# VH-VL binders against Transcription antitermination protein NusB (nusB): the designs that were tried, part 14

Target 1, 140 residues: Transcription antitermination protein NusB (nusB), of Caldanaerobacter subterraneus subsp. tengcongensis (q8rad1)
Amino acid sequence: MNRTEAREWVVKMLYQYDVSKLPLEKIFENFYEEHDPGEQKEYIEGTVRGTVEHLEEIDREIEKYSKDWPLYRMPRIDLAILRCSMYEMLYGNIPVSISINEAVEIAKKYSTDDSPSFINGLLGAFVREKGLEEGEANDN
Short names: E, the ipSAE of ESMFold2; O, the ipSAE of OpenDDE; V2, 0.75 times the mean of E and O plus 0.25 times the DockQ between their complexes.

## First folded at step 12 (VH-VL; framework fv_tislelizumab)

Design B3 (from A2 with heavy chain S54Y; at its last look DockQ between E and O 0.73; V2 from the best seeds 0.00; counts 0 for: pae O 2.1 > 2, grease 19.7 > 18.9)
Fold by ESMFold2, look of step 12:
Structure B3 (fold): chain C 140 residues (1-140), chain A 119 residues (1-119), chain B 107 residues (1-107)
Amino acid sequence: as target 1 above (140 residues)
Amino acid sequence: QVQLQESGPGLVKPSETLSLTCTVSGGSIRSYYVHWIRQPPGKGLEWIGVIYYYGSTNYNPSLKSRVTISKDTSKNQVSLKLSSVTAADTAVYYCARGYDYWSGYFDYWGQGTTVTVSS
Amino acid sequence: DIVMTQSPDSLAVSLGERATINCKSSQSVSNYLAWYQQKPGQPPKLLINWASDRESGVPDRFSGSGYGTDFTLTISSLQAEDVAVYYCQQYKSTPYTFGQGTKLEIK
């Protein structure tokens, strides 16, 4: 699969981790039973594990920029998208413009009418305040 | 508190088109997905299809040639049309809220409306 | 289509005793499994999602378990108001499908 498809799977696996309550290793086993990630295996596992490992920090960042919208009220697909994108920008060496654009496209495909604008605004504010620049991942 | 209510004619002639409306209150159909499910007399439940918030649909293959689900977001309504009905389409029809795109279980159901297909 | 098969089709259980309803899928649905209760003249009511997660307001005597193809709904101490038809439903893939139902009565 290509990287865009792989990122959609990362988001879906983070969603499953949140809503299904399955252990992460079980989620991976279920995925491999039905799918072959090919060259994307390292990206998928690394991003999902890394996001879960840093989940409390990532959630604090999300909540900081969500105005007065607490995480438990947030659509669970939006939260999964934000968790993936935040991890990518903080730890994953992914250019911030790519991460935000991909997050918005996933939201258009899977979430609510309001989600793309909400996610774009939240991630944009995060990037601006943290001083992250486009292309950071390519410079490492 | 999300509430769903089905409405439409209770009697439909064979070969005609069944047309139902689901009116949603206490929430917005722009933020979640509306499904249609039916239950023939004395039988189990059959999923008909869903309309997603951007207007795309997914239909049960057994019905897809005859089914159209559409929505009017300004009225917060979802419509079901089923063409070329037969006695086999006699059922209680429910609209229900799916949890989200990836979780198709139904946490809110309308009360249902009975449709009888008879000459 | 994923076929959901419940067993038994009907059962009678004494008040205060444990009732067990089984649901099998024709292929793995992981834990994408919901349980519903339906009383006469009413729509189905969601009891359990994700195979084991009880919905808010559902009495704790109801529990769900299982994974893959084999699922169980258990009522630990049957009450008179639990008389109903129970349905399992998979949501792993469309078309979403329901079991044929299990009618639960008091013995």
Scores: ipSAE 0.635, ipTM 0.847, lowest interface PAE 1.3, mean pLDDT 90
Fold by OpenDDE, look of step 12:
Structure B3 (fold): chain C 140 residues (1-140), chain A 119 residues (1-119), chain B 107 residues (1-107)
Amino acid sequence: as target 1 above (140 residues)
Amino acid sequence: QVQLQESGPGLVKPSETLSLTCTVSGGSIRSYYVHWIRQPPGKGLEWIGVIYYYGSTNYNPSLKSRVTISKDTSKNQVSLKLSSVTAADTAVYYCARGYDYWSGYFDYWGQGTTVTVSS
Amino acid sequence: DIVMTQSPDSLAVSLGERATINCKSSQSVSNYLAWYQQKPGQPPKLLINWASDRESGVPDRFSGSGYGTDFTLTISSLQAEDVAVYYCQQYKSTPYTFGQGTKLEIK
């Protein structure tokens, strides 16, 4: 499993955490019954756990840049994608360009026709506002 | 309020291609995952397939070789084609909206359209 | 494919009494399980998703339970309007599959 695939699983796990009534540990268990994360396990669990830990903060950020599209109106998968990407950029030391591009690609695969551009725009605005640079992470 | 409506010929000859259209109103198909499900007379439900973004599709393996699902965003329509039909393909055909990619339950359904395969 | 098997195939229950429909999967579907109600000449109507969550507008007398391979739809007090065929459906993996249906009638 490569990082791109791992990120898709992160998004899926975040999605499941959001929409299902399952505890996070059960979500991990269910995924690992069918998938072997291999060397990506730490990234997957770290990203999912970290995103969940910072969920309120991340959601507030999403809301700042989505004035015409509140969280409750977003496809849940889009929220998962955004949450993952923002966490990566803020705390995961993932280069901005990589995180955004990967987010958009996931949206192309799994979300609505409008989701890729929406996600790209929102994350772009976020990056600009936060002054994030390539390879930088926010230690706050 | 999202509405789906199936349309197409109610009669198809054996070996021909069944063609149906699902017209969606009250929302854009650009935001939906549209599935096709069929139900033979007096029988249960069979999932046919789904169309995703960029026309990506996922079909039931049992029908994969004969099924094509496509969409026309300009008309807000999703199409189903089933080739080489036999009497076994006689059914009520539904288009339905999936909640999202990873939640494959169907919250909105069309009324269904009956397709009979007969010579 | 994941095979969904309902029991019983048909059920007659008196008005006001409890109706219980079971659904078993050939392999675990976790809580990726939906229940539908279908009345004659109508499409299926979604009642329950995630095994136990009622859809908006669904009466409280309907409840879903279960996890893994065994699921149950319960109508605590059967009403006349509840006469229908009920289907379970897994969406753990494609192809999505339905149970064969349970015909519920009034005794």
Scores: ipSAE 0.279, ipTM 0.792, lowest interface PAE 2.1, mean pLDDT 92
ESMFold2 (binder alone), look of step 12: mean pLDDT 91; pTM 0.943

## First folded at step 14 (VH-VL; framework fv_tislelizumab)

Design C1 (from A2 with heavy chain Y53H; at its last look DockQ between E and O 0.85; V2 from the best seeds 0.79)
Fold by ESMFold2, look of step 16:
Structure C1 (fold): chain C 140 residues (1-140), chain A 119 residues (1-119), chain B 107 residues (1-107)
Amino acid sequence: as target 1 above (140 residues)
Amino acid sequence: QVQLQESGPGLVKPSETLSLTCTVSGGSIRSYYVHWIRQPPGKGLEWIGVIYHSGSTNYNPSLKSRVTISKDTSKNQVSLKLSSVTAADTAVYYCARGYDYWSGYFDYWGQGTTVTVSS
Amino acid sequence: DIVMTQSPDSLAVSLGERATINCKSSQSVSNYLAWYQQKPGQPPKLLINWASDRESGVPDRFSGSGYGTDFTLTISSLQAEDVAVYYCQQYKSTPYTFGQGTKLEIK
């Protein structure tokens, strides 16, 4: 699979971790029984595990830029998208403009009519306040 | 508090098209994934299909050739059409809210509307 | 299609006693399993999602368990208001499918 498809799976696994309460090893096992990640296996596992490892920190950032509303009010798919994108921007070497665009596209496909605008605004505010670099395309 | 209410003719002639409307209140269908489910008299529940926020649809293969689900966001309504009906289509028809795109359990249901297919 | 089979089709349980309803899927649905209660003339009411997560406002006497293909709904101490038909539903893949229902009565 390509990186865009792999990122959608990362988001779905983070969603599953949040809502299904399954341990990560079971989530990965279920995925591999039905899908072949190909060369994206390291990216998928690394991103999911890394996001969960830093989850408290990432969630604090998300809540800060959501005007301090509790995360339980957020659509769970939006939260999964934001968790993935913030992990990648904080710990990955992906251009922030690409990360935001990919997050918005996933929201258009899977979440609500208002989600793309909400996610774009939240991530944009995060990037501006943290002074993060303008992104370059990541051609993996 | 979100509420769903089905409406439409209760009696439909064989071979005609059943047409129902689900009106949503206490929220916007811009954020909801509305499903249709039916229950024949004295029997269990059958999922008919869903319309997603994007307007795309997914239908039960058993009904796919005869079913159309559509929405009108300006009226906060979702519609069901089932063509070429027979007595087997007699049922209580429900609209329901699916939790989200990846979790298709139904946390809010309409009261249901009975449709009888009879000469 | 994933076939959901409930057992028994009906049962009678004395007030205050335990009721157990089983649901089996024709293939694994992981924990993508919901339980509903339906009283005469009413729509189904969601009780349990993700096999074991109780919906808000559902009494503690209702519990769900299971994973994969075998699931149970348990009412630990039957109350008069629990008389209803109970349905399981898988949401692992479309078409979403329901069990045939289990009618619960007071013995």
Scores: ipSAE 0.786, ipTM 0.887, lowest interface PAE 0.8, mean pLDDT 91
Fold by OpenDDE, fold request of step 16:
Structure C1 (fold): chain C 140 residues (1-140), chain A 119 residues (1-119), chain B 107 residues (1-107)
Amino acid sequence: as target 1 above (140 residues)
Amino acid sequence: QVQLQESGPGLVKPSETLSLTCTVSGGSIRSYYVHWIRQPPGKGLEWIGVIYHSGSTNYNPSLKSRVTISKDTSKNQVSLKLSSVTAADTAVYYCARGYDYWSGYFDYWGQGTTVTVSS
Amino acid sequence: DIVMTQSPDSLAVSLGERATINCKSSQSVSNYLAWYQQKPGQPPKLLINWASDRESGVPDRFSGSGYGTDFTLTISSLQAEDVAVYYCQQYKSTPYTFGQGTKLEIK
C-alpha cells in the first residue's frame, strides 16, 4: 500500500465515522479485518485519529471558506476529503501541493463532477488565508 | 426535489434487447449515482447495476454479460439495456438514486415501469 | 454474493401490537444495512439506513437494530398504514442484495 492508497482509506474512514456513527475503533477493526496497511499504518491511524481529535476546529475552518455551501449540504465524501486535507496541512506536515492534489484526485474518483473544483477552490483559499507554503511534491 | 421516472416499451420479445430510460428532474445526474433495480411479479428485489458520475459502471455479476448502463448528462437521463431477454426478465424495473459512492442505499425511487417479455 | 434472509416470510399482527422482522446476512455487513417498506403498486420506500438510523419523515414507531449478521426491524405499535412488504438490504459490498421480503398484515 502506497501513500496515495492509504490516504483514500483515511478519507473513507473519516467518511464512515461521519455517516455510519460507528465508533472509531470499530471502523479501524473493520478496516484491519480486510486490509493490511503495512508501512502506512502509522499514517492512516495518525491522520484519522488526528482529524477526529481536531474535527471541530477543522469544520470551523471549512465553514469559513464555504459560506454559500454549509457543511450539512456538502456531499459527505467531499467533507471527508476536506477534513483529511486540512488536517494534513495543519498538523500532518504534508506539503500543501501534495495534499491538495491528492484531495482533488480522490474527489474525481469517488465524488461528484463538481467536487474536484469545489475542493480545489476551498483548499486553495484556506492555504492563502493561513499563509501556508506550497511544498515540493514528495509523497514518498 | 429530486425525482426519477422510468420509461420504455412495456413489451419485449424474447432474444431482443430491453431498453429503458430514467429521467431525473430536480437535480443533476452529475451529482447522483443512479441504480437500476428490478422486481419480478410477486417476487423480491434484484439489484442490476449502477452508473457513477464518471460514467463508469458496476453491474450485478449475474447480469453483467447482458447489461449496459449509460447516461446522457445533457438530457439528465440514464439508460438501461438488457440484451437477450427471456421470460425471466419480466419485471417492474426501477431506477433509484444511491446516496453516494460509498453508501449504496437508495433514498429516491422512480415509480417503476413494467416490462413483459412475451412472444 | 452476500445472501440476505428475512424471517418470517409473512407476519400477521394486531393493531397496536409490536411487529418484529428479522434479517440475517451470510457474512458480516457491519451496519451497512437498510430497511425498505413497499406497498402494493408502489416502489420501495427507504425507512432506515445504517441499521438503526431512521430516514426523515419516518414515524418513530419504526426502529432498526443490529450489527454484523443479525438485524431487526421493529414496529412498536402497528398501524393500519403499515401493511406492506418489508425488505432489508445490505450495501457493504456489491452486488447489493435484498432479503426476500416479509409480508406484514393486520391480524
Scores: ipSAE 0.906, ipTM 0.943, lowest interface PAE 0.5, mean pLDDT 95
ESMFold2, look of step 14: ipSAE 0.768; ipTM 0.887
ESMFold2 (binder alone), look of step 14: mean pLDDT 92; pTM 0.948
OpenDDE, look of step 14: ipSAE 0.866; ipTM 0.932
ESMFold2, look of step 15: ipSAE 0.759; ipTM 0.881
ESMFold2 (binder alone), look of step 15: mean pLDDT 92; pTM 0.950
OpenDDE, look of step 15: ipSAE 0.691; ipTM 0.893
ESMFold2, fold request of step 16: ipSAE 0.770, 0.734, 0.782; ipTM 0.885, 0.871, 0.882
ESMFold2 (binder alone), fold request of step 16: mean pLDDT 92, 92, 92; pTM 0.947, 0.948, 0.947
OpenDDE, fold request of step 16: ipSAE 0.905, 0.906; ipTM 0.943, 0.943
ESMFold2 (binder alone), look of step 16: mean pLDDT 92; pTM 0.949
OpenDDE, look of step 16: ipSAE 0.755; ipTM 0.902
ESMFold2, look of step 21: ipSAE 0.764; ipTM 0.872
ESMFold2 (binder alone), look of step 21: mean pLDDT 92; pTM 0.949
OpenDDE, look of step 21: ipSAE 0.785; ipTM 0.912

Design C2 (from A2 with heavy chain Y53R; at its last look DockQ between E and O 0.81; V2 from the best seeds 0.74)
Fold by ESMFold2, look of step 14:
Structure C2 (fold): chain C 140 residues (1-140), chain A 119 residues (1-119), chain B 107 residues (1-107)
Amino acid sequence: as target 1 above (140 residues)
Amino acid sequence: QVQLQESGPGLVKPSETLSLTCTVSGGSIRSYYVHWIRQPPGKGLEWIGVIYRSGSTNYNPSLKSRVTISKDTSKNQVSLKLSSVTAADTAVYYCARGYDYWSGYFDYWGQGTTVTVSS
Amino acid sequence: DIVMTQSPDSLAVSLGERATINCKSSQSVSNYLAWYQQKPGQPPKLLINWASDRESGVPDRFSGSGYGTDFTLTISSLQAEDVAVYYCQQYKSTPYTFGQGTKLEIK
């Protein structure tokens, strides 16, 4: 599978971790019984495990930019998308613009009509405050 | 509070097209996925299909050649058309909200509308 | 197409006693399984999702268990209002499919 497809699976696995209460190893086992990740195996496992390992930090960042809206009220697919994207930006060597675009496209495919703009705005604010922007300086 | 309500003719002649609407209130159909499910009298439940946010559909293969699900966002409605009906299509027809894209269990159901196929 | 088979087709249980309804899938559905209650003239009501997660407002006497192909709905102490038909449903893959139903009565 390509990297875009692999990222969709990462988001789905993070979603499953959140809603199904299955341990990660069972989620991986179920996936490999039906799918072959090919060259994306390390990316998928590394991103899912890394996101869960840093989940407290990542959720804290998400909540910060959701204007005091508690995470349990957020659509679970949106939360999974944000968790994946923030992990990639913080720990992956992935261009920020690519990560945000991929997150928005996954939201368009799987979540609500409001989700793409919500995710774009949240991730944009996160990127600007953390100084992760590619090649541009902010105005004062 | 989200509510779903099915409407349409209760009697349809054999070989004609069954046409139903699901009207949603207390929420927007842009925010969730509406499925159609039917239940013949005294029998079990059969999933008919779903329309996704993109407008694409997924139908039960047993009905795929005869079914069309569409939506009209301006009216907050999802429609079901089933062509070439027979007595076997007599059932209560439900529209229901799927929890989300990846979890296809149904947390809100309409009241159902009874459709009888008879001459 | 994943076939869901319930057993028994009907059962009668004394008030206050335990009722057990089984559901078996033709292939693994992991824990992608829901249970519904349906009373005459009403739509189905969701009771359980993810095999064992009780929906908000569903009484504690309802519990679900199982994984893979074998699932159970248990009502620990039958109440008069629990007389209904019960359905299992898999949502692992489309088409989503339901069991044939189990009619529960008071004996």
Scores: ipSAE 0.672, ipTM 0.856, lowest interface PAE 1.2, mean pLDDT 90
Fold by OpenDDE, look of step 14:
Structure C2 (fold): chain C 140 residues (1-140), chain A 119 residues (1-119), chain B 107 residues (1-107)
Amino acid sequence: as target 1 above (140 residues)
Amino acid sequence: QVQLQESGPGLVKPSETLSLTCTVSGGSIRSYYVHWIRQPPGKGLEWIGVIYRSGSTNYNPSLKSRVTISKDTSKNQVSLKLSSVTAADTAVYYCARGYDYWSGYFDYWGQGTTVTVSS
Amino acid sequence: DIVMTQSPDSLAVSLGERATINCKSSQSVSNYLAWYQQKPGQPPKLLINWASDRESGVPDRFSGSGYGTDFTLTISSLQAEDVAVYYCQQYKSTPYTFGQGTKLEIK
């Protein structure tokens, strides 16, 4: 499993946490029953847990840049993607360009036709306002 | 509020192709995952398939060889084609909106259209 | 395919009494379970998703419970308008599958 696939799992788990209201540990169990994260296990669990721990802060940030689309109205998948990406950029030391690009790709795959551009725009605005620096890509 | 409405011929001859259209209003199908479900008279519900935002489809294996689902975004319509029909395909056909890609429950339904297969 | 089996096939309950409908899956569906109400001549109406979450507008007397393979829909106090066929549906994996339905009538 590569990092891209792992990130997709993170988004799925965050999504499930949001919509199903299952305990986080049960969400991990359910996913790992069918999939082996391998070397990505630490990234997956760290990112999911970290996102959940900082959920209120992250959601407040999302709201700042989503004036026309409140959190309760946006697609749940989009919300999960945004939460993941913002956590990665704020706390995960993931390069901005990578996080945004990957977020957009996940949206293209699983969300609405408008979601990729929406997510790209929101995250772009977030990056600019926060003054986040672009880092080098980490292939590990 | 989003609304779905099925339309098509109510009578189809055996071996012919059943063609139905789901017209969506109150929202763009570009944002929706549209499913087809059918219900034979006095029986339960059978999931036929789904068309995703990307245009890709997923069909019930029991019907896969005979089913085609497509969409026309310009008309805000989703189409169902079922080939080589038999009496067993007589049913009320519903189009329904799935909540999203990962949540395959159906929050909005059309009223359904009755299709009878008869010679 | 995941097979959904409801019990009973039909149920008669007095007004104001509790109605209980069971749904069993052939394999675990976690909480990927929905309940629908269908009245004659109408499409199914979503009542419950994620096994226990009521949809907006659904009366509080409806409740869902369960996880894994065993699920229950409960109507705490049956009302006349609750006469219908009820279906469970799993969406853990495709093809999505429904129970055979339970016909609920007033005794």
Scores: ipSAE 0.766, ipTM 0.908, lowest interface PAE 0.7, mean pLDDT 94
ESMFold2 (binder alone), look of step 14: mean pLDDT 93; pTM 0.952

Design C3 (from A2 with heavy chain S31H; at its last look DockQ between E and O 0.80; V2 from the best seeds 0.75)
Fold by ESMFold2, look of step 14:
Structure C3 (fold): chain C 140 residues (1-140), chain A 119 residues (1-119), chain B 107 residues (1-107)
Amino acid sequence: as target 1 above (140 residues)
Amino acid sequence: QVQLQESGPGLVKPSETLSLTCTVSGGSIRHYYVHWIRQPPGKGLEWIGVIYYSGSTNYNPSLKSRVTISKDTSKNQVSLKLSSVTAADTAVYYCARGYDYWSGYFDYWGQGTTVTVSS
Amino acid sequence: DIVMTQSPDSLAVSLGERATINCKSSQSVSNYLAWYQQKPGQPPKLLINWASDRESGVPDRFSGSGYGTDFTLTISSLQAEDVAVYYCQQYKSTPYTFGQGTKLEIK
C-alpha cells in the first residue's frame, strides 16, 4: 500500500483504540489478518504506538487549540485525525504541510461537514504557535 | 434531546413508490449519518441504506435498484423512496442515527411507521 | 453478506436468574458487534456496542462478550422489564446485518 493509504489506516487504528476498547496488539492482529501493509508496516506500527505513548501530551495540545472544549464532545474521527497529525509533526520526520494536507483529506472522506475546516484551523494554529513552519522551525 | 420521527402514507399500492420522510428535532442532520432500517411484521430487521452528511449514499444490494435516500438540510429531513413495491415490502420503517462513518451501529431510532402494500 | 445467527430463538428464564443469548457470524466481524433490545410496539434500543461496551443508561446486569465470530449477551439477574426480543448486529461491512432475534420470556 502507499503512504496515503497507510496514514488512513493509522487514523483508523487510533480511532479503534479510542472507541473499540481493544488492546493495541489485537488491533494490529485484526489488520494483519485481512491486509498486507508491505513497505508501510514500520510506519503504521511506529506511528500508532508513538501516538499512544504520547497521548496525554497530544491531547493537551488538542484541547488548547479547541478553546479548551472537552475532547469527549469532539467527533471521534476528528480526534483520531488530530492525534495522528500532531504526533507526526512533533515526533515524526514528516513535513508539516504534508501532515496537515493529509489530515484535511481524511476528514473530507470520513468525517463531518465542518471537520475539514476545524482540523485545518486547529493544526494551523498549533503549527504557528510551536514554530513548526518551514521558515521558522528550530528543529532538524 | 435529539428525536427522529418517520412520516408518510401507511398504505401503498403494489407497483407504486413508497415515500417516507424522517424529521429530526433537537439536532442538525448536517452532523448525522442517517440510516433506514425496516422490519416486516413479526420478523427481524433489515438495513436499507445510509446517507452521509456529504449526500453520498450506500444501499443494501438487495434493494439498490429500487432505493433512493436523499436529504434536505434546510428542513432537517431525510427521505426514503422505494419503487415498484410488492407485498414483501410491507414493514415497519425506521430511520436511525448511525454513530459515525466507521461505526454503523444505531444509537437513536425513530418510533417507526407502518407501511402496508395492498390494493 | 455476513449472516448473523442467534441461539436460542426463544428463552424462558426465572426472575433473578442469568440469561444467555448467543450470536454467531458467518465470517469474522472482529468486535464490530452491537446488541439491541426491542419491546412490543417500540423501536430497538441499543444496549451494547463494540461487542462489550455498554451504552450509557443501560443497567450493569447487561454485558456482552466475544470476538471474531462468536458473541454472547448476558443478563446477570433477569428483571421483569427485560422481557423483549434481542438482536445482534454486525457493522464490520455493508450491508449491515442483524440476527433473527431471540425472544426472552419470564419462566
Scores: ipSAE 0.666, ipTM 0.846, lowest interface PAE 1.2, mean pLDDT 90
Fold by OpenDDE, look of step 14:
Structure C3 (fold): chain C 140 residues (1-140), chain A 119 residues (1-119), chain B 107 residues (1-107)
Amino acid sequence: as target 1 above (140 residues)
Amino acid sequence: QVQLQESGPGLVKPSETLSLTCTVSGGSIRHYYVHWIRQPPGKGLEWIGVIYYSGSTNYNPSLKSRVTISKDTSKNQVSLKLSSVTAADTAVYYCARGYDYWSGYFDYWGQGTTVTVSS
Amino acid sequence: DIVMTQSPDSLAVSLGERATINCKSSQSVSNYLAWYQQKPGQPPKLLINWASDRESGVPDRFSGSGYGTDFTLTISSLQAEDVAVYYCQQYKSTPYTFGQGTKLEIK
């Protein structure tokens, strides 16, 4: 499993956590029953747990840049993607360009026709307002 | 509120192709995953397939060789074609909205259209 | 394909009494399970998703429970308008599959 695949699973787990009533530990358990994260285990668990821990803060940030599309109306997949990406940029030391590009690609696969551009625009605005710089590529 | 409505011929001859259209109103199909489901008289429900926003499709393996689902964004319509029909294809056909790609339950349904296969 | 099996096929319950419908999957579907109500001449109506989450507008007398392979729909106090066929549906994997349905009638 590469980082791109791992990120997709992070988004899926965040989605599941959001829409289902399953506890986070059960979500992990279900994942490990079917998949071997291999070297990506720390990234997957760290990102999911970290995102959940900072969920309120992240959601407030999303709301600032989504004036025409409130959170309750947002596709749940888009929300999961945004949460993942924002956490990566704020706490995960993931380069901004990589996080945004990967977010957009996930949206192209699993969300709506308008989701890629929406996500790209929102994250771009977020990056500009926060003054986030592209971090060094983690040699992981 | 989103609404779905099926339309098409109610009678199809054996070996011909069944063609149905799902017209969506109250929202754009660009934001929806549209499924087709059928129900033979007095029987249960069978999932036929889905079309994703990208235009890609996923079909029930039992029908894959005969089923084509497409969409026309300009008309806000989704189409179903089922080739080489037999009496076994007689059913009420529904189009339904899936919640999203990862949640394959159906929150909005059309009223359904009856298709009878008969010579 | 994941096979969904409901029990019983038909059920008669007195007004105000509890109705219980069971659904079993041939393999685990986690909580990827929905329940539908279908009245004659109407399409199915979504009642419950994620095994236990009621859809908006659904009366609280309807409840879903279960995880893995065994699920239950419960109507705590049967009302006249609850007469219908009920279906479970898994969406863990494609093809999505339904139970054969349970016909609920008033005794």
Scores: ipSAE 0.812, ipTM 0.911, lowest interface PAE 0.6, mean pLDDT 94
ESMFold2 (binder alone), look of step 14: mean pLDDT 92; pTM 0.950

